# Ledger of designs, part 7: VH-VL binders against Ribosome maturation factor RimP (rimP)

Target 1, 164 residues: Ribosome maturation factor RimP (rimP), of Thermodesulfovibrio yellowstonii (b5yjx5)
Amino acid sequence: MNIKELKDKITDYANIVGEQEGVEIVNVEIYPGGKGLTLRIFIDKEGGVTIKDCENFSRAIEAILDVEDPIKSSYTLEVSSPGIDRPLKNKKDFLRNIGRDVKITTKEKIADNTFFIGKIVDVGDDWVRIEIQETKIKGSKKKGKTELLFIPFNKIIKAQVYLG

## First folded at step 1 (VH-VL)

Design E2 (framework fv_ebronucimab)
Fold by ESMFold2-Fast, scan of step 1:
Structure E2 (fold): chain C 164 residues (1-164), chain A 121 residues (1-121), chain B 111 residues (1-111)
Amino acid sequence: as target 1 above (164 residues)
Amino acid sequence: EVQLVESGGGLVQPGRSLRLSCAASGFTFDRYAMNWVRQAPGKGLEWVSGISWNSGRISYADSVQGRFTISRDNGKNSLYLQMNSLRAEDTALYFCAKSRGYLYGSGFDYWGQGTMVTVSS
Amino acid sequence: QSELTQPRSVSGSPGQSVTISCTGTSSNIGAGYDVHWYQQHPGKAPKLLISGNSNRPSGVPDRFSGSKSGNTASLTISGLQAEDEADYYCQSYDSSLSGYVFGTGTDVTVL
């Protein structure tokens, strides 16, 4: 079978396991190589994926792959959660990270800045709203004020999860 | 405190066998993938082999495929490398390394001090 | 097996910044696989310095940073200090080998 058909089958298996284990399937990647295939499955969960989540997912998906035997050649299975440098590119990516801190770089100034670190508080069809805190006032012990910013997706160059 | 302690290295003649061990402590051994990495004197790092948390996924560098066998005993918190048909080019310091995750693909967050294997007549 | 390409050496003075590149191929870094960085002092085991392209493990100073674009990853050391004199290795997964590849290594000297 071609790679697209295989990817669809693996994605279906992954979604079954994801529902069973309480994790969301973020992405499924399949790369053909000289000595086999690499199957990379990204999983996510509200509040973050734990070691136990990865163990349960890997065990269950391996069992399905062993029974269904969809790959005739050798393969390597990798299960991971999205890293802090993984790009957020569309509405689905931002929706998955509501409540998390992100760092965003924009093509043009918004509120006189092009770089932002803040918590995703809301996501629309073509925008994201983040809650940022102004830096502590120079020469003062008072904490900075919270600010809400509206950032259109078409103005974002790069966005990724921030673990501060 | 995470500790990985390798043993079993030594001087061995070409064509013979050697078995390396790695004793792990300070973490839940049976939940992480484990790896062997080697470094020839004065040279760079070379990944040798990896094994998933449950031994369900095992992989080898082409240079050792068919000659080396990685295994683990989760009940003893131990990782092993059985090295057969040794060659002069296998001479290296062999490190035991812990993966950050269950599969051997997530970077190596802890390393042992290494055990020296010298293959010479 | 194939390795990721790094410069043999880079040098800088205390307080300066140095950057080490790590260039791969379409079967590893170019395929989207994460890049990890290790620091090795003479006679010691390697230490994980950066995981997953840009994540700093606990205990690693913020003057170490990682980035990745296309087929190339970079490690930047800002505010260079004497103790940064060491060998640095990048690492990624390679789909054509079904295994890991390390970079050729870079010797950082602090002059």
Scores: ipSAE 0.000, ipTM 0.469, lowest interface PAE 16.9, mean pLDDT 81

Design E3 (framework fv_vedolizumab)
Fold by ESMFold2-Fast, scan of step 1:
Structure E3 (fold): chain C 164 residues (1-164), chain A 119 residues (1-119), chain B 112 residues (1-112)
Amino acid sequence: as target 1 above (164 residues)
Amino acid sequence: QVQLVQSGAEVKKPGASVKVSCKGSGYTFTRYYMHWVRQAPGQRLEWIGEINPSGGSTNYNQKFKGRVTLTVDISASTAYMELSSLRSEDTAVYYCARGYRWLQYFDYWGQGTLVTVSS
Amino acid sequence: DVVMTQSPLSLPVTPGEPASISCRSSQSLLHSSGYNYLSWYLQKPGQSPQLLIYLGSNRASGVPDRFSGSGSGTDFTLKISRVEAEDVGVYYCMQALQTPYTFGQGTKVEIK
């Protein structure tokens, strides 16, 4: 089996596992590395992937690889979400993280603040909109004010996924 | 089981408006951008614009700004493209297409809606 | 706007023979994430376009393994290892790095 055929086969297995584990397969990469081949599978899911998701996926795909035995040499399996821990610098970065919490530092005040933590709800060509939830108020139906902030990219100094 | 189903063919006179629908099924409608693309007879595919169903934000190709409006009805899982001030040059097959997550390649397409503009 | 240029525009192929289509972008489609925002579509006669290849080299679900995509940055290639009758149609590359998203002019594959 050549590398292209192997990638196609691994992708088929990954899609089966993805359906079972409730994750989507973003990409499959195979390249030389360490002792033998490195298989890197990028997964995603609504609300973001967790370490447990990666662990469950790894165990399930390894079980298939053990039975089907498509790789005759040694291999290393890596399962991750693409670029979750990297700085967000442009539209594609923010679009990739819609629905996730981010922390943003701005060059100038927006609503009297320069630091924000909120969920990305929308992304334009040169702006991002985040939803900030104010502190919960106990003993009231008013759970806290939700604020939508429009932040132009040109005002952002630094932005990253907030892992909480 | 993902499917995009568009409304039927339209015949319009110059100066009129047309509104084409695209109903999504088999997926969570608000998780994917909806794009609109047209193809005039014998011409290349041309991107019209995109809408994020979750936020309602739109982004339009400059060529169509001022004439195109993209909307969604989340409860019906339906996207709409309205094109106004129609000209003969707008005669084309109009497609809706789903943008795959943040990567925005078009993994599913509607069957197309022929819009004919003639006097 | 990013200009996408395909070559050739017309490609007559003998059944069972290989075919190769080139797509060139006026600027790099390689994003800082490592992805090339380039996809390939096939429009069969009388049908809507269908996804063949995404992110430069990844085959879409259900697409036969005779199709492959390669390249990075500004130069991309779609290859069909052995053309079948059902592969007749117009092939388009598209960039999704920035709006407006743009398509190549299309390559018509037809049987000789």
Scores: ipSAE 0.005, ipTM 0.609, lowest interface PAE 10.1, mean pLDDT 85

Design E4 (framework fv_tislelizumab)
Fold by ESMFold2-Fast, scan of step 1:
Structure E4 (fold): chain C 164 residues (1-164), chain A 119 residues (1-119), chain B 107 residues (1-107)
Amino acid sequence: as target 1 above (164 residues)
Amino acid sequence: QVQLQESGPGLVKPSETLSLTCTVSGGSISSYYVHWIRQPPGKGLEWIGVIYYSGRTNYNPSLKSRVTISKDTSKNQVSLKLSSVTAADTAVYYCARGKFYSSWYFDLWGQGTTVTVSS
Amino acid sequence: DIVMTQSPDSLAVSLGERATINCKSSQSISSYVAWYQQKPGQPPKLLINAASSLQSGVPDRFSGSGYGTDFTLTISSLQAEDVAVYYCQQSYSTPYTFGQGTKLEIK
């Protein structure tokens, strides 16, 4: 099968899995590279995808590929969300990731810390607000207590999606 | 917590088949992509292959003619078999859990099992 | 196969100083790079995935950067416990390949 026919078939399988798993299929890419093919499927959902979402999707689509056997050579399957490999630098980046856990390092202390792990709950023109649980940042086993932190963009050294 | 533990014979004779087992505890292998990676003494890392959730496999082409990876979900084990071994196959063998989120990475490794090929 | 080349093969850095390790791929691999730390007698430990994504539990002094063919692992302030061999790995295509390793020592 040529690459276009294969891409169309993989896209059909991906859409079936997407409906089952509650994710949107953003794009399907196929690269001839190395000693086989790379199948790259981009998925998304409201609140952002997690590592579990990507793994569940991969498991389900591999089950279809195993049955249908459309690829006769070796291949690598990659499932990700668009932009996950980029740092969060501006309002648009943070807005896109509302509901996701992020790790943020700041230039100076905020609430006695320079590093934070928490869920993005709100984004302003030049700030982000994250929800921090004590168990995530301090290694505490206590649950239930949360803290909302206001972090100005101009104080952020780096920010990235934290895999949960 | 989830743990991976390799086991095998330690010593294997040239021309024989090396058989290693990776036992998973604290989780199910049916939920993991399990990779095998080896490291010869004093050298770097070489990826051997992977077994996917479906049971499909993908192997390093340099080893493909000699390597088989399989899993037994009822025993929570992944096995590696490498046929026709030579001294060049002497290495520490690791099993590792592969995760995919933007790219493949190995977030959990077994402690490794040493294999020496010697008569 | 995609070849990963690290530089330098070894480096010595004083405690508290910045250490930089480079990794170059033989072809463009986007951000499909992971970095591992290996101490004698231990398995490799994942530090960074997707070129720049720091793994949970890894100290904040570690950071990764790069895209395409040139990648860098940085330790902002070297600690004694950071003495190890560091490996980069590409996951852009199979077979997945590792760099030759960079041995980091105290000066």
Scores: ipSAE 0.000, ipTM 0.477, lowest interface PAE 14.9, mean pLDDT 82

Design E5 (framework fv_zigakibart)
Fold by ESMFold2-Fast, scan of step 1:
Structure E5 (fold): chain C 164 residues (1-164), chain A 122 residues (1-122), chain B 107 residues (1-107)
Amino acid sequence: as target 1 above (164 residues)
Amino acid sequence: QVQLVQSGAEVKKPGASVKVSCKASGYTFTSYYMHWVRQAPGQGLEWMGYINPSGGSTKYNEKFKGKATMTSDTSASTAYMELSSLRSDDTAVYYCARGLRYFDWLSPFDYWGQGTTVTVSS
Amino acid sequence: DIVMTQSPSTLSASVGDRVTITCKASQSISSWVAWYQQKPGKAPKLLISKASSLESGVPSRFSGSGSGTEFTLTISSLQPDDFATYFCQQYNSYPLTFGQGTKLEIK
């Protein structure tokens, strides 16, 4: 299947999921990576897309892709809202963004928090080190002390570039 | 096929306001960001900010917050940039430029308007 | 803010020469650099994105390289149409910033 046909097919699947999940499909991008395809779907919603909307959409679209099997090679799926911060999924994404601020949500507490905003200062094979200044986001943004944190990739739920 | 056409040159007095327009054609206006960049005579390029025509959200360079206002009219496929309280150092060519969104949400500018010269003279 | 510094500010060259322009970032920006060409009285034209990706319609004599903090634009065999001012731009983070420009002029 050529890229245009694949894009059309995936757009159709995305629209089905969008109807079920209450989100609109803004754009679908497909481009070849070194060893596979990158599939990026942009969704939107009146009142703004939440992190849970993106997670629900990702799970539903992956279920359809597993059943329909339109992509015979490896692929990376990214779901985001237009104008939102860029997602970081793997070592390459973190390496690309050294020196940039990111927001990270973790599965487990690290230094008593599960949400961080900070600058990527170093990246290892399966970890990232960030310099953070705001660790308390209880309901309002708050400046904290500067800290260097070591975060294993396997403990990250979600990471995005923070452009604010 | 893609074109960005800006409004004509303006001459203003200090303290006045100016509103520059940028009419897009040849693509889906709401699928790309519209950025604004200025260039003072003989000087380099300075990024002012962007507007997302889908929803109208904006991001400004801190230097232009409270000075520049970006808006868009999706039915007319036109973006606007208004500068208030003009000073002589606002004399520049103002460009609109389209931001690519294919590989990431931060991108360089693949198409530019022809520029609008704004001269602030007492 | 990320400061982009170009060198040289002015470069004199002859048709057929190999020309290189350098751009340095004040902090690491990975590969998020673009290069523009601007001729007098005209808007800038995008030549290269993501440090080394040549834009459609741009002659193959133009190339870009670099990562992290140091980037280079090369014109392998200078043509008359290439005398212009060249700007680098980082799009790693906001605010987006440009180098001061390099004016390429006839020797």
Scores: ipSAE 0.000, ipTM 0.503, lowest interface PAE 14.8, mean pLDDT 82

Design E6 (framework fv_bexmarilimab)
Fold by ESMFold2-Fast, scan of step 1:
Structure E6 (fold): chain C 164 residues (1-164), chain A 120 residues (1-120), chain B 108 residues (1-108)
Amino acid sequence: as target 1 above (164 residues)
Amino acid sequence: QVTLKESGPTLVKPTQTLTLTCSFSGFSLSTSGVGIGWIRQPPGKALEWLAHIYWDDDKRYNPALKSRLTISKDTSKNQVVLTMTNMDPVDTATYYCAHRPWRYGAFDIWGQGTLVTVSS
Amino acid sequence: EIVLTQSPGTLSLSPGERATLSCTASQSVSSSYLHWYQQKPGKAPKLLIYGASSRATGVPSRFSGSGSGTDYTLTISSLQPEDFATYYCQQYGSSPYTFGQGTKLEIK
């Protein structure tokens, strides 16, 4: 399937889920990356979306993708809204988001990686500790192990809430 | 305050290539989710979407015109350039560039438009 | 491609009257991707309604939008002289992104 056909199918699926979940679909984007694709779906609703809304949408769209199977390679699904995916820049931002999944890019390798997705479990004066979680990687059939990672703030380039 | 302005030739001969530049201010094309689109309108006719470019250099073209269109950006100069090859009198139209925030996919702020006449 | 059909093509009304403009899509589109623009002669289009029902900044309350699926409506509750213009609907749900042919609001 070419990218245009795929985007059209994903947009159709997203519209169906949006009607069912009570959210509006703002935009759908598809990017090549590594061996797979990144699917980004932006949603909104009156009064603003919650993290729970994005999680519910992610689960519903993933169920359709599993049944319809439009992507034969690995892919990553990201769901966000205008208000929810704001940058985390300081200790107060990380503290406010304890218990939420974040994506973090670092200047230097930590545990041999520079990109992380995980749940904020603790925040110090100049560091954050995350519990690394598996992304929604289709076709991998390999489950990652839970790992607690210590990331100093001075090594962070960018951090944002990650909704899946 | 977001502003956009189109520039380029107002008269093009058949078979020539048209190059239009959109110069903008009040936002950056490095901002996640932001894009710029090109839309044209022949005299007395409806609006026709031509092409989009996004912050991450992702490009979208109207399939009916894709073989003739190239869109590019220079984020440091706040410019987006559209090139259209093999111009024909039916391509005579007012050409607009417009700001497209990802939030709703709508063109919220438009340039004034530039009339391009294709005639020998 | 999704074809947007606007009706009527021309609507002749007097100031103070209610205008109802329709936009029908050839296949279902999410309401969040249905937008309305106003265009006056010689001017660039102006965003009126985005996401089927949300007024753009500075747009008077007499303008309202509604609809879902394939059927969308723009309503102007009490026409003012400056409202006589051409109105276009647009969808962004599927590429290519298309506009309707327009409804021209003219003075009766």
Scores: ipSAE 0.000, ipTM 0.470, lowest interface PAE 17.5, mean pLDDT 81

Design E7 (framework fv_tislelizumab)
Fold by ESMFold2-Fast, scan of step 1:
Structure E7 (fold): chain C 164 residues (1-164), chain A 121 residues (1-121), chain B 107 residues (1-107)
Amino acid sequence: as target 1 above (164 residues)
Amino acid sequence: QVQLQESGPGLVKPSETLSLTCTVSGGSISSYYVHWIRQPPGKGLEWIGVIYYSGSTNYNPSLKSRVTISKDTSKNQVSLKLSSVTAADTAVYYCARGPRFLEWPRYFDYWGQGTTVTVSS
Amino acid sequence: DIVMTQSPDSLAVSLGERATINCKSSQSVSSYVAWYQQKPGQPPKLLINDASNRATGVPDRFSGSGYGTDFTLTISSLQAEDVAVYYCQQYYSTPYTFGQGTKLEIK
């Protein structure tokens, strides 16, 4: 079968496993890599996926791939969450990460800054709100004062999950 | 001084669309958030939604399929439309204004008098 | 949705005595809580924002405190004009939600 057809089948299998394991399928990538095909499945869930979630998903999808045998050549299966390197580009991406810390760079100054680190607290059709926690900044002696910031999507250059 | 005043029909038949207008005086709506909040007889407050300076809106998910909030900056007015009304939509409807600066937390520092809406045949 | 729960539902306090109303959120809302006073036939009036900031024109006997999930509104010396229903509200995340209200009466 061709790559598109294979990707569609793998995506179908992934969605079935996702329902069983309580995770959402974010993306499926298939490309030549090393000694065969690389299958990379990105999963997510509210509050973030754990290592155990990735292990459970990987085990379940491998079982289906073994039974259904859609790939006759060598392949590598990688299961991961959308990590630090995955950009947040649209409303769905931000909604998916409500409650997580993100870093955002803007085209224009908002509240006198163009770089923000904060927790996603709300998402609208064309904007995101983040909570900036001053105590996260090294050397801050504030008593935990927070600020809510409104950032229009059309002013965002880049946004991604922040772990540190 | 800043004042908000709601106006509307008072009585609306079941299944029809409720249309309310909030007129702001003493200040422009172009730099503020304007919210709609309602209060059924003898009950507490329920947030309906907000319109931002940009015209973007955000609605209570429980009402989102039936609610539209819009504004006319030239008339300094904000409108609320609620479709397919039932007796459960009987309430006093308030418009309220939030702080001037978008980056600040959104609470309601100015309220209209409220307009009573009764849904009955 | 974030649920705001007030306690008590009603409170009777003697004139000149301290009144305390509590508000609890189902999850952390940091300091993004406001308190409103509503008298019969009137719209709500802002008393406190950001958990502890007294709004313009509000008497100093009103104070707010709290952070995270537990918030308190205090009236240090109750006056007759303070008889009203009091509501807490979170504006940390939409939909913005209110407590069920606390009716304050004279004992």
Scores: ipSAE 0.005, ipTM 0.530, lowest interface PAE 11.3, mean pLDDT 83

Design F10 (framework fv_tislelizumab)
Fold by ESMFold2-Fast, scan of step 1:
Structure F10 (fold): chain C 164 residues (1-164), chain A 119 residues (1-119), chain B 107 residues (1-107)
Amino acid sequence: as target 1 above (164 residues)
Amino acid sequence: QVQLQESGPGLVKPSETLSLTCTVSGGSISSYYVHWIRQPPGKGLEWIGVIYYSGSTNYNPSLKSRVTISKDTSKNQVSLKLSSVTAADTAVYYCARDKLGWYSGFDYWGQGTTVTVSS
Amino acid sequence: DIVMTQSPDSLAVSLGERATINCKSSQSISSYVAWYQQKPGQPPKLLINAASSLQSGVPDRFSGSGYGTDFTLTISSLQAEDVAVYYCQQSYSTPYTFGQGTKLEIK
């Protein structure tokens, strides 16, 4: 099969899976090289994709590929969110990701902790504010408590988008 | 349906401050980002800045020292102020919505308001 | 700043024929590209977001592709109403930047 035709077929399959799994298909890449193909599918959703979203998508797309058998050679399937591996270092990085979950490690304790997972809700010239939500407790019918945390950029060691 | 409409002066004198307002109907400005973009006569598009749902702002570095974007959620309005204007600021000014966040695409635009800087 | 370069500056295509517009970024921007159509006296209209996602209400003859640094907007069968200036735009990093525009005309 021509690579263009293969990409179109894979994109169609990906869109079907995306609709079922509640994620948006951002792009589909095929890298023909070496002894096989690499299929890379980029997915996203409002609020950010989780690792479980990527795993669920991978399983579903593999099932279709197994049945339809469009690839005659060996291949590697990769499912990712665009920019998920990009570190957040400055105001522009955090502004670009407002509304997404991030994981942040700090040099000093803030609110008794040095590691945080939360949603970016606001960004200043030298700080970021994240919304931290406690995990739902199994057996509890109530949602976890929400807290807003202020983190100065100069106290951040590492920050990245959080997939779950 | 969401609609955006710019309003402001047609003519501004050099050295003065340009003030524009973008009025949004059919949706709350608290639910999306609002951008300002301009287009000088016969030229392409230039991004001015954005105000996020939180009220935080980000500006084009070439304009940052002169630009302020603010919003009044109760009036559903976004304002743009550009100080110390010159003839180079003559353009059609647009406000536009970005609901997608990380996958920015300006899906709704105002009709644009023409600003001429002249004595 | 990320520079977006479009080619060609202008393009003449016969009715019913395929039109292709290219956009190149000065650095990798993943899929953070949008395409707009602008007709005289009107604001730009979003056609495609995330490099390949067709917006609701936009005719199926429009499609987008690409990733990284090279992006393409294709009109499979040109119609008279498609005469306009087309712009690509990156949203990977602020300041957001636009290509210089491609003027599409009927041959």
Scores: ipSAE 0.000, ipTM 0.484, lowest interface PAE 14.8, mean pLDDT 82

Design F2 (framework fv_ebronucimab)
Fold by ESMFold2-Fast, scan of step 1:
Structure F2 (fold): chain C 164 residues (1-164), chain A 122 residues (1-122), chain B 111 residues (1-111)
Amino acid sequence: as target 1 above (164 residues)
Amino acid sequence: EVQLVESGGGLVQPGRSLRLSCAASGFTFDDYAMNWVRQAPGKGLEWVSGISWNSGSISYADSVQGRFTISRDNGKNSLYLQMNSLRAEDTALYFCAKDTWFGEYYYGMDVWGQGTMVTVSS
Amino acid sequence: QSELTQPRSVSGSPGQSVTISCTGTSSDVGGYNYVHWYQQHPGKAPKLLISDVSKRPSGVPDRFSGSKSGNTASLTISGLQAEDEADYYCSSYTSSSTLYVFGTGTDVTVL
């Protein structure tokens, strides 16, 4: 099916989940993302969206996508809210977010990549260590072994909290 | 080519104000923290102020706190320093300098302008 | 004013080694590995020479090396050459609200 038809179907599914979870659907985006499609759903809520709201929404929408199977290729699902994706500016910001998922862009390749999504495990004076999250592949339900990645601060261009 | 060009310096009387500008080219300006560093004639380097890529983090040297204001306009690839209540001790060559990192201004300054001279005298 | 202490001058002959110290406290040089060195020739802008205690930026000769022990960082110039005659400044991250501080500077003379 074409991208417009897919977007309409995903939007319909998102609205059903939003009604169940008490969140409003702000926007739905679909675009190429390396080896597949990236689905990005923006949600909002009176009083502000929490990370738990995004987790609950992600689980519910994934359940529908598994049953309805509208995407025949691999895909990545991202759920976010305006304003919750804050930049990490310094060592103290990384320390305050230990245990949370972040997205990091580096100015040179580390393990063949310049973009990473993972959980902050530890923070040193000159580095951050993250546990890399696997890309969701259609038909794969196995959670593989997580990889710990060491990223020197002087290689980071941008870092933000990641919710989905 | 990567370049920073300062402007706005000149001769001013004590107590007056002056605004410095720094024009950036050859790199993605909004991906980096920026600094102002000054050097009085025949003296050493003194860090004046720093600003993160998104203006979310700003800091000043104690000697200028409350008198100077750093700002940036990412749409114009420009950095500014508003200097109020100028004193004779503010006389210096003012350099604009790019940090190697986006979030803070302490990871090392790898690109520098030629500086703009500010003279505070009666 | 600069907060980190450097000697005012050091001198050497071509081919010799000179070392410049940069002394702070546990809240700057002693507490963190964000010590940088800058070279400034007369009438020119500073140039980043060493970053993060001991890392050489692209284009900097391996004659320049950096190290740190306790509250003192050091820049060593081996095989001293005439073009190394310049002012050298250290800088460090500090845990204070300012976040950045320079050293007093050292004039290197090649005799």
Scores: ipSAE 0.000, ipTM 0.472, lowest interface PAE 14.4, mean pLDDT 82

